# Designs tried in a protein design chat: VH-VL binders against L-rhamnose mutarotase (rhaM). Part 14

Target 1, 108 residues: L-rhamnose mutarotase (rhaM), of Ligilactobacillus salivarius (q1wre3)
Amino acid sequence: MTVRLGQIMHVNPNYYDEYEKRHSDLPVKFPEMKKALKEAGAHNYSIYLDKKTGTLFAYLEVDDMDKYKAIAEMDACKEWWAYMAPLMDTNPDKSPVTFDLPEVFHLD
Below, E stands for the ipSAE of ESMFold2; O stands for the ipSAE of OpenDDE; V2 stands for 0.75 times the mean of E and O plus 0.25 times the DockQ between their complexes.

## First folded at step 5 (VH-VL)

Design b22 (from B13b with heavy chain Y32W; framework fv_bebtelovimab; at its last look DockQ between E and O 0.07; V2 from the best seeds 0.00; counts 0 for: pae E 3.5 > 2, placed apart)
Fold by OpenDDE, look of step 6:
Structure b22 (fold): chain C 108 residues (1-108), chain A 122 residues (1-122), chain B 109 residues (1-109)
Amino acid sequence: as target 1 above (108 residues)
Amino acid sequence: QITLKESGPTLVKPTQTLTLTCTFSGFSLSTWGMGVGWLRQPPGKALEWLALIYWDDDKRYSPSLKSRLTISKDTSKNQVVLKMTNIDPVDTATYYCAHRRGYSYGYAFDIWGQGTLVTVSS
Amino acid sequence: QSALTQPASVSGSPGQSITISCTATSSDVGTYNYVSWYQQHPGKAPKLMIFDVSNRPSGISNRFSGSKSGNTASLTISGLQAEDEADYYCSSYAGSDTVFGGGTKLTVL
């Protein structure tokens, strides 16, 4: 079944434009990452930025959460994380610090 | 197969420094995402996280014990060392080292050593 | 530090299902992104039973399952067996800190 995810992350204030720019690189420079996301059934994936606080809000839908989670094991994902790490708050393994949000409303 | 084993003194006097060594196999702390942590458990009490060191020498400490703790690694020996200063009887506990994985394992401690009981007494 | 609250004890009869709760304060919601559960028999080291809220490591019985709702994570053990009698600890990670619950003693009647 499809799972809806809402997530909070944080980007450094000096890298707002770069953050947006580098996401445009994802399908071009990290095609395996994009492929993996698609194979996991990730869709309607959007990230919003509050430039006042550096807060990122991500929304996506995933059809296969197991495949989605398995993406973290890929070298392509680690490379993507390393690519993005200088721009944002990260965990020790360079994955972005992410806060999952509870869904309090949905309208189809 | 991952294994970890704790070693060090089992009896320490108050105010001394406790040095514990974790010797592990089945993985390397040169591998991206790998970490080794120290935890403890006083007799009949709950588990408590103490410190953690990652492959890139990133170190994390319990906020309440940070001033007393130093964690280090020797990748070539597959060892992680924990030092705790100004030991007190309240620090009597079984001390564990444990392997930590990254994001894919939810940063859990998936493999633990058997633990070593450290008693602090005059 | 984040505080995780568990019931001190729970009990059940063989074959029953029991649930152990692990609750964090609202200010620690981020910490609850990564919840793990550990089983500990007397005199033994903890054993990872659940990671990332609801995932089982290889070799862990499917009788163990995890879930989360709001600030409360739950470990459910179905088909309770005598060997399930142990202490169970929840844990959470939030980047800079790792915290554990106070533990729950599970008695199989």
Scores: ipSAE 0.431, ipTM 0.860, lowest interface PAE 1.2, mean pLDDT 94
Fold by ESMFold2, look of step 6:
Structure b22 (fold): chain C 108 residues (1-108), chain A 122 residues (1-122), chain B 109 residues (1-109)
Amino acid sequence: as target 1 above (108 residues)
Amino acid sequence: QITLKESGPTLVKPTQTLTLTCTFSGFSLSTWGMGVGWLRQPPGKALEWLALIYWDDDKRYSPSLKSRLTISKDTSKNQVVLKMTNIDPVDTATYYCAHRRGYSYGYAFDIWGQGTLVTVSS
Amino acid sequence: QSALTQPASVSGSPGQSITISCTATSSDVGTYNYVSWYQQHPGKAPKLMIFDVSNRPSGISNRFSGSKSGNTASLTISGLQAEDEADYYCSSYAGSDTVFGGGTKLTVL
């Protein structure tokens, strides 16, 4: 069953352009991440940036949440986190500080 | 065992272009995550990062020096080359090349060459 | 100038513990979770002692430890020995990659 995810993260305002550039690098530099997201059925994955605050709003849909959560165990994911970490708020393990948002409305 | 060695001219004149070569062994720049950086240290002064090139040809330059720097690699020869244009006496320094392994090493340089002193005079 | 500030010098006697500080002084420094420390003896290349704030590469004595609090990272050397006398540099991500602190000369005696 497909799960819709809404999430908030934060990027350092000095690095908005670099954040966007590094995300565009994901398919080339981190092909195992793209493959793992595809295997989890991640789709309609968009990240929006509010440049007034550095707030990132992510939306994605995931068909297999177990496979999606397993991505965090991959060495490639740890390298991806480390690649992005200088630009944004992260936990000690370099994963982005992420706040899951409850869905309050959906229309097909 | 990873080793790196810097080579190039030891004496250059102002306005010339400095070309330095890093020759390394024990790793390949075709291997995912591998990178080679250039750094320098003027006599009696602090270390300064100059440039970096990764296995996938991603290149990074010190913001204050980027207009003067060009980094390139020859993976088949295990070499990385740094060019610095418009040399000035303040560029007199020991120049180091250094290895970087992946991003999970905190953007750190884990193995360094012995360095080569470049003196700028007229 | 440097986005990272270190004291110019620190001294200690053999057997003591000493701490070298590294403080971020620019908003252009990324997350402060990417601090590394290097040791440099006179005439020698730098050697990586600590990466990612507190991690020690293989072969580095556990007398060397790293930590941070707020915008200040610290390198602590316990059981100070004569061979620890060297220059010490912190580094972190800033701008398009790495920036270094100004260095700290550690004198043992």
Scores: ipSAE 0.374, ipTM 0.840, lowest interface PAE 3.5, mean pLDDT 90
Fold by ESMFold2-Fast, scan of step 5:
Structure b22 (fold): chain C 108 residues (1-108), chain A 122 residues (1-122), chain B 109 residues (1-109)
Amino acid sequence: as target 1 above (108 residues)
Amino acid sequence: QITLKESGPTLVKPTQTLTLTCTFSGFSLSTWGMGVGWLRQPPGKALEWLALIYWDDDKRYSPSLKSRLTISKDTSKNQVVLKMTNIDPVDTATYYCAHRRGYSYGYAFDIWGQGTLVTVSS
Amino acid sequence: QSALTQPASVSGSPGQSITISCTATSSDVGTYNYVSWYQQHPGKAPKLMIFDVSNRPSGISNRFSGSKSGNTASLTISGLQAEDEADYYCSSYAGSDTVFGGGTKLTVL
């Protein structure tokens, strides 16, 4: 079954354009990440930026949550986190500080 | 074992273009995460980063020197070339090339060439 | 560049411990874990001693350690030896750019 995920992260206001550029590199620069996301059935993955606050709103749909969670253990994921970390709020291990949001409405 | 070595002219006249070549071994610039940067150090002064090229041809330049710099790679020859236009006596420095591996290694330059001193004078 | 500030010189005697500071604006050091330290002997290329604030590359003596508090990173050298006499440079990754400190000359007397 497909799970819908909503998440909040934060990006440094000095690096909005660089964030967008580096994130667009994911499927080409990090092919193992692209492959792992596809194998987990991650679909309709979008991130919206509130330029006034530096707040990122991520939405994605995941078919296999076990595979999705396992991505965090991959060396490729550690490299991807390190690539993005200079631009955003991160934990000491360089993973993005992420807040999961409860879904309060869905239509379809 | 990764090694890098700089080569190029040791004496250059003002207004010329400086071309430096970094020849390396122990890694390929087609391997994921591999990068080569150029740095310089004027006599008695601090290190300054100039440019960097990654395996995927992603190029980065020092903002203050970007208009004067071109970095390129020849993966088959294990070489990275830096060109700096309109050279000036203030560009007199020891020029280094250095290896970078991935992003999880702190964006550090882990292995450096021995450096080549370039003197700019008329 | 003035983005990273180091003392011009520091001195110590054999067997002592010394600390070299590297201070930047909060955007360069305080929010990023991309602080590196390089050792340079006269006429030689820099050698990576520390990366990601506190990690040592393989082969680097455990006498060298790194730390960070706020916008100040520190390199500590314990059990000073004559061979430690060198220039030490801190470096940070700020967005799309690499910046270096002015360097600190360590004298072992």
Scores: ipSAE 0.591, ipTM 0.878, lowest interface PAE 1.9, mean pLDDT 90
ESMFold2 (binder alone), look of step 6: mean pLDDT 89; pTM 0.921

Design b33 (from B13b with light chain T31G; framework fv_bebtelovimab)
Fold by ESMFold2-Fast, scan of step 5:
Structure b33 (fold): chain C 108 residues (1-108), chain A 122 residues (1-122), chain B 109 residues (1-109)
Amino acid sequence: as target 1 above (108 residues)
Amino acid sequence: QITLKESGPTLVKPTQTLTLTCTFSGFSLSTYGMGVGWLRQPPGKALEWLALIYWDDDKRYSPSLKSRLTISKDTSKNQVVLKMTNIDPVDTATYYCAHRRGYSYGYAFDIWGQGTLVTVSS
Amino acid sequence: QSALTQPASVSGSPGQSITISCTATSSDVGGYNYVSWYQQHPGKAPKLMIFDVSNRPSGISNRFSGSKSGNTASLTISGLQAEDEADYYCSSYAGSDTVFGGGTKLTVL
């Protein structure tokens, strides 16, 4: 039932180190976000940065997509998005501009 | 209602350390999202941001002044203290402390103290 | 570190509309979405008028509005009143947190 998600986002080249620092703050600075992600069964969450283009590639696995999507409505999520938003491409509501990628290959 | 008030010496000599205290009411700096910043304005000049401290002790400093600045908080006294070392006549300015309401409120300073004029002369 | 450029002065007559620009000259302001505007009367502390480009804090008149086009943010004051005469500063997230523009003196004639 676990869903595998691949996503692309973009970070401003002036802020590569700051992005990494702030993202590492997520579990301690926004403990409600860590709790909500855990309750949704989000795991194996990794983000890779292409420093030539500012492209972020995110991969994560989610057990409960309904709970995962509900995180967007949390006040803690709005604060987390606002915390990250100056460093990256965002929508008007400060959520990251995210492109979902189709999975073209998987091997267990 | 949120209020902030600056205090400290009004006249300091070059090379001394300037210590300014911001005393506030109407919020706690242990409350999630709350921050207090320091700003200054030399006579007839533009506003300049100096430093900021958040509820979780996250500290930010102006890059040009960071080697001279230390910001700290005493949550039990509702105070934030700014120290600036090796003061110079160019540091003459009105110094303000101001409240920040968390990241979702635009990285803006929504409530300001009245300011305190600090003159640096020999 | 970015610079924010404002005109030194603007003027208008009571009842008119005026606009003050704030142009970002550096890429470290990101999408330029964290712009705030402050009003300062002589001898007084600054007052927050606009944040996040176009949002008004509670209690701020709707005569004050903010907008953005590309790397230029604008503060527009409609129905000018004598009490609007003040210095106006733009500010944005940049570098380690905050930068300010040079300020614009508004004269209401």
Scores: ipSAE 0.409, ipTM 0.850, lowest interface PAE 3.5, mean pLDDT 90

Design b38 (from B13b with light chain D52E; framework fv_bebtelovimab)
Fold by ESMFold2-Fast, scan of step 5:
Structure b38 (fold): chain C 108 residues (1-108), chain A 122 residues (1-122), chain B 109 residues (1-109)
Amino acid sequence: as target 1 above (108 residues)
Amino acid sequence: QITLKESGPTLVKPTQTLTLTCTFSGFSLSTYGMGVGWLRQPPGKALEWLALIYWDDDKRYSPSLKSRLTISKDTSKNQVVLKMTNIDPVDTATYYCAHRRGYSYGYAFDIWGQGTLVTVSS
Amino acid sequence: QSALTQPASVSGSPGQSITISCTATSSDVGTYNYVSWYQQHPGKAPKLMIFEVSNRPSGISNRFSGSKSGNTASLTISGLQAEDEADYYCSSYAGSDTVFGGGTKLTVL
């Protein structure tokens, strides 16, 4: 069963272009992350930026939530988070401050 | 259709710098995900990866050869240049340039040039 | 010493199936997930046959298939034809970028 996820994060308004550039590195320069996401069955992954507020709206679909959650424990994920951390709101461990959103509507 | 072609000297003397040019068509090396790599194959031996340059000017080098290699691009000319310093007879090989589509094809080199044989002798 | 190990040679007869292995060393855990296979005829440039372990580029015959088990990736060629006689190289995406196996010479008897 595929799980749909909606998330909010925040990026510093001084770094919108740099955020987009660095995020484009994920599938091409962070092969361990791409591999882990593929193995978890993460797909239809999109992030939208509200340039007025610096709010990021992420949506993705995940086939294996256990594998997806395990990505956070990977050294490669911690290095990816460290790479992105200067540009966005992060926790002390450099993971992005992420707010999971409840799904309030879906039309099949 | 993507095509690549290698050019450069066919005979080089030891200690000189080898300069090879890859001229391509069918894609822009300013497009997200695009890369061009250099590879070589000594006569009768295995393929060896040398260097790669991405659309955003990110450069990667074989660790064993990094001190001898420089890769650069000129996107307006559709060219990638590889320079290898302090050439030695063991560097005799067919040199290939090849296209990479990083987002697709699992970081493989999907389209290759025909190769150019470089002989190193005094 | 190669990070990816292939047999030096393999042989088969027309119509048979053959398999070529590509084993990552224990120091390169995970490289098998981005395995590619290239076919090279004498005097020619390599041609991409398989990428990401088991995917075929457009135009590649389904007689060529890829798989993995543990740290070993395999290329299988079914219905072997004389034209398949070539060198086959496996490759993986490593930390610095790319590594190649030593190559396998396929002889069609």
Scores: ipSAE 0.000, ipTM 0.571, lowest interface PAE 17.2, mean pLDDT 86

Design b39 (from B13b with light chain D52Y; framework fv_bebtelovimab)
Fold by ESMFold2-Fast, scan of step 5:
Structure b39 (fold): chain C 108 residues (1-108), chain A 122 residues (1-122), chain B 109 residues (1-109)
Amino acid sequence: as target 1 above (108 residues)
Amino acid sequence: QITLKESGPTLVKPTQTLTLTCTFSGFSLSTYGMGVGWLRQPPGKALEWLALIYWDDDKRYSPSLKSRLTISKDTSKNQVVLKMTNIDPVDTATYYCAHRRGYSYGYAFDIWGQGTLVTVSS
Amino acid sequence: QSALTQPASVSGSPGQSITISCTATSSDVGTYNYVSWYQQHPGKAPKLMIFYVSNRPSGISNRFSGSKSGNTASLTISGLQAEDEADYYCSSYAGSDTVFGGGTKLTVL
């Protein structure tokens, strides 16, 4: 069963352009991450930026939650997090500080 | 149960283009995470990776050979085709196609075809 | 560029344990856990023995085990049997996609 996920993260206002630029590197510099996400059945993955606050709003759909959660343990994921960490709010292990949001409405 | 079988010419002349076909069953190359690669092994030498194609038509090539290689798929026929241009006697090898599993298998080639020997000579 | 280096040969007697190393000159093996090991008998296609550094596919004997430390991955075969005599190749998901080691011939004396 497909699961819809909504998430909030925060990017440093001094690095909006760099954040977007580094994300464009994902399929080229981190092809393992792209493959892992697609294997987990991650679809419709979008991130929107509120430039007034530095708030990132992520939405994605996941077919295999076990595979998706396992991505966090991959060396490729740790490298991707390390690459992005200077630009955004992160935990001590460099994973992004992420707030999961409850879904309050969906129209098919 | 996944199976793969290589087919193509067994004897090719220098400067010609070698075309090899991999026909497979037991999976679809439209399924997320699935890939098919080509590898070769010259007589008495080591394995060498040549090319890979994924379900999303993403193609990867060995850097030393990429100018000579083209990989393509026909999902409806369950086939992957490799073309190598300007062949040379050093290209004499057994050519294998293999199924690639994604990150859950560390991007390993888990099931291999039997291989087909291609000899390049005049 | 980043070649994987294996010893050309290794030997052991039935019942012994042997280890085959696979070393990268770069950090590819140490940074990523995408190490696989393949067994190849003469005239046959390679067979996957170990994936993701230390995991065995269904049907592979627990006599085969994998590990890594820094830039070196290792395949260990315990309780050697005559049927283990083969060429062994390591592989890593690095650079443009895939790289193979030069192969190690295991002789069981």
Scores: ipSAE 0.000, ipTM 0.574, lowest interface PAE 16.7, mean pLDDT 86

Design b4 (from B13b with heavy chain Y105R; framework fv_bebtelovimab)
Fold by ESMFold2-Fast, scan of step 5:
Structure b4 (fold): chain C 108 residues (1-108), chain A 122 residues (1-122), chain B 109 residues (1-109)
Amino acid sequence: as target 1 above (108 residues)
Amino acid sequence: QITLKESGPTLVKPTQTLTLTCTFSGFSLSTYGMGVGWLRQPPGKALEWLALIYWDDDKRYSPSLKSRLTISKDTSKNQVVLKMTNIDPVDTATYYCAHRRGYSRGYAFDIWGQGTLVTVSS
Amino acid sequence: QSALTQPASVSGSPGQSITISCTATSSDVGTYNYVSWYQQHPGKAPKLMIFDVSNRPSGISNRFSGSKSGNTASLTISGLQAEDEADYYCSSYAGSDTVFGGGTKLTVL
């Protein structure tokens, strides 16, 4: 079953353009990460930035939540997190501080 | 057509710094997705990856050799330079430079230079 | 860091099929999804034969195919020919970028 996810993260001041640039580099410099996401069935993945606050709003659809969650254990994911960590609010393990949001409305 | 050619000294002494130059044609190392890597192969032994530089000057190094390696590019001359410090006889190998097109071939090196043999002896 | 393990040698006769394995011993090969295979004739530079596990560059014979199952990637050469005699190296992602297997010498007898 496909799951719709809404998430909030935060990018630090002065790094908005760099954040966008590094994300555009993901399929080139981190192809293992891209493949892991596709194999989990992650699709329609979009991130929106509120430039006033540095708040990131992510939306994605995931076909296999177990595979998606398992990505966190992969070396490729840890490398990607380390690459992004200087630009964002992160946990001690360098994963982005992420808040999952409840879905309050959907229309097919 | 993409071509690459290695150049540098063929004989170096222990403790010296080895400098190798890769001169290429058929692509620009300012083009999105392009990279150039260095690899080596001791006589009769396996291939070993050393370093890579991407179009935007991002650099990657073999973890075991990182403290000895420096990779740089001169985009206007179509050259990538590798420096390896504190050379040792175990560094005797054929050194290759190779092209990478990240967005279409992942981590593969699709076009290789002919290689240059570097012998390290006292 | 995981190294990739290959058999030191493999042999076959003209017309036969052979398979060369490439195993990640300390990590899941699923983490190493961008497996490449290189062919090297004596005194020559390596030539890319397979990338991204199973894709062939233009000009590479369809006798060469790649696959992956569990922790092992495989290169299969069908209809062996004398000119296939060479060293074969697998390669994949290793955390910092690239790692190579130890190489396999293919002898065609």
Scores: ipSAE 0.006, ipTM 0.651, lowest interface PAE 10.5, mean pLDDT 86

Design b44 (from B13b with light chain A94T G95S S96R D97S; framework fv_bebtelovimab)
Fold by ESMFold2-Fast, scan of step 5:
Structure b44 (fold): chain C 108 residues (1-108), chain A 122 residues (1-122), chain B 109 residues (1-109)
Amino acid sequence: as target 1 above (108 residues)
Amino acid sequence: QITLKESGPTLVKPTQTLTLTCTFSGFSLSTYGMGVGWLRQPPGKALEWLALIYWDDDKRYSPSLKSRLTISKDTSKNQVVLKMTNIDPVDTATYYCAHRRGYSYGYAFDIWGQGTLVTVSS
Amino acid sequence: QSALTQPASVSGSPGQSITISCTATSSDVGTYNYVSWYQQHPGKAPKLMIFDVSNRPSGISNRFSGSKSGNTASLTISGLQAEDEADYYCSSYTSRSTVFGGGTKLTVL
């Protein structure tokens, strides 16, 4: 069963271009992350930036939520979080401060 | 066709800085996804990865050697340079530079230079 | 100490199949990691034989195959030939580092 996820995160306004650059590097510099996301069936993954506020709106679809959640325990994920942490709002463990959004409408 | 060739001194004294140059052809180190690494092999021993530089000048180093290593590139000359400070006789090895392929080759070092033997002796 | 453990040597006769193992912690040869195998003849640079566990570069004989189970990757050489005599190294690539096994010397006969 595919789950649709909507999320909010925040990026520092001084680092919009750097955020985009580093995020685009994920499949090359953190290849375990790309493989893990593929194995979890994560697809249609998009992040939109509101440049007025630094708010990031992420949308993705996940086929296997257990595998997706397990990614957080990978060494590669912790290093990916550390790589991104200087650019965005993070928790003490360097994971991004993420707010899950309720889905209020969907049309097939 | 991708080719790489190592150059530098073949005999170096302890405490000096070793500088090695990798000159390559057949690809640009400004192309997204490209990388060049340095590796070494002491006589009769295993391969050891030293450093990697990406197309965007991002650098990775072996944790055990990081304090002694500097990798840099000159994209216009098709060169990658490795510097190792405070060399010691245990640093005697054949040094290789190698092309790191992207996703299609599992990020492996697919093409290697011939290697250059560096002897550290007083 | 190497993070990836290989047997120091393996031997076989022409026509035989042999397997070389490469064992590490789960984080180094886990489900999401990229395992490569290199062949090295005396006095020569390493040659890539297998990438991403089981894939062959163009020009590599189908006698060479790779697999992975748990924390162990394996290189299998079927129809063993004299020219296969060489050192074989496994490697794991991650965002963290590139690590190599200690190497395995393959002797034919």
Scores: ipSAE 0.229, ipTM 0.793, lowest interface PAE 4.7, mean pLDDT 89

Design b45 (from B13b with light chain A94T G95R D97S; framework fv_bebtelovimab)
Fold by ESMFold2-Fast, scan of step 5:
Structure b45 (fold): chain C 108 residues (1-108), chain A 122 residues (1-122), chain B 109 residues (1-109)
Amino acid sequence: as target 1 above (108 residues)
Amino acid sequence: QITLKESGPTLVKPTQTLTLTCTFSGFSLSTYGMGVGWLRQPPGKALEWLALIYWDDDKRYSPSLKSRLTISKDTSKNQVVLKMTNIDPVDTATYYCAHRRGYSYGYAFDIWGQGTLVTVSS
Amino acid sequence: QSALTQPASVSGSPGQSITISCTATSSDVGTYNYVSWYQQHPGKAPKLMIFDVSNRPSGISNRFSGSKSGNTASLTISGLQAEDEADYYCSSYTRSSTVFGGGTKLTVL
């Protein structure tokens, strides 16, 4: 069954435009990453930015959570995270610091 | 199968530098997602995390011990080395190295070495 | 002092359920997303029991379950058995550091 995910991340204040620009590069410059997300059944992926705080609110739907979690181990994902890392709060492995949010409401 | 083993001196004098080596098998620290950490446990006390190193040479240290710690890896030898300067009797502990998967496992330490007891005494 | 607070001890009888809490001493919503639990028998290295709040590694009994509410993570052991007697440690990854709780000694009566 499809899992709905809500997440919070943080982008650094001087990099809002660069963050948006680099995300637009994902399907063009990182086709392997796009393919990995598609194969995991990730869809309806949206990220909203609160420009006052630098807070990112992400939402996506995932058909296969095991495949989705396995993406973190792929070279394609490492390249994508390294590309984004200078703009964001990140962990030592360059993955974004991410806080999972509980779903409190859903309509069909 | 992943295995790790700690080695180094079992007795160290105060003010010296402690050097510990973690030798591992069953994975490469050049492989994406792989990490190795060092932890310690004084006799009868709680576990304390010391340092981490990842496949891409990113390093992190315990804030309270950062000035005393250096972690490095030799990928060709399957080794991770921890150095702790200005050793003190309070540093007497069993020292562990452990494998870390990365974010898909919530940064958990999934496989641990047996540990090596280091006694600091004059 | 530990950033994560656990009770020093907990006890139960065979067949009962017990719960061990792990509470952060500073409030930060994101601090508790990467919660792990470790079991340690005397003289042995720790063993991973739960990662990412509620996930079990392969081979870990479903008698062990993890949860989180607010700033408190919990490890619950159902159908308590004699071999469950051990020290239990919680751990949390933060933006800049990994911390361990003070540990809880579980006694099976």
Scores: ipSAE 0.000, ipTM 0.557, lowest interface PAE 16.8, mean pLDDT 84

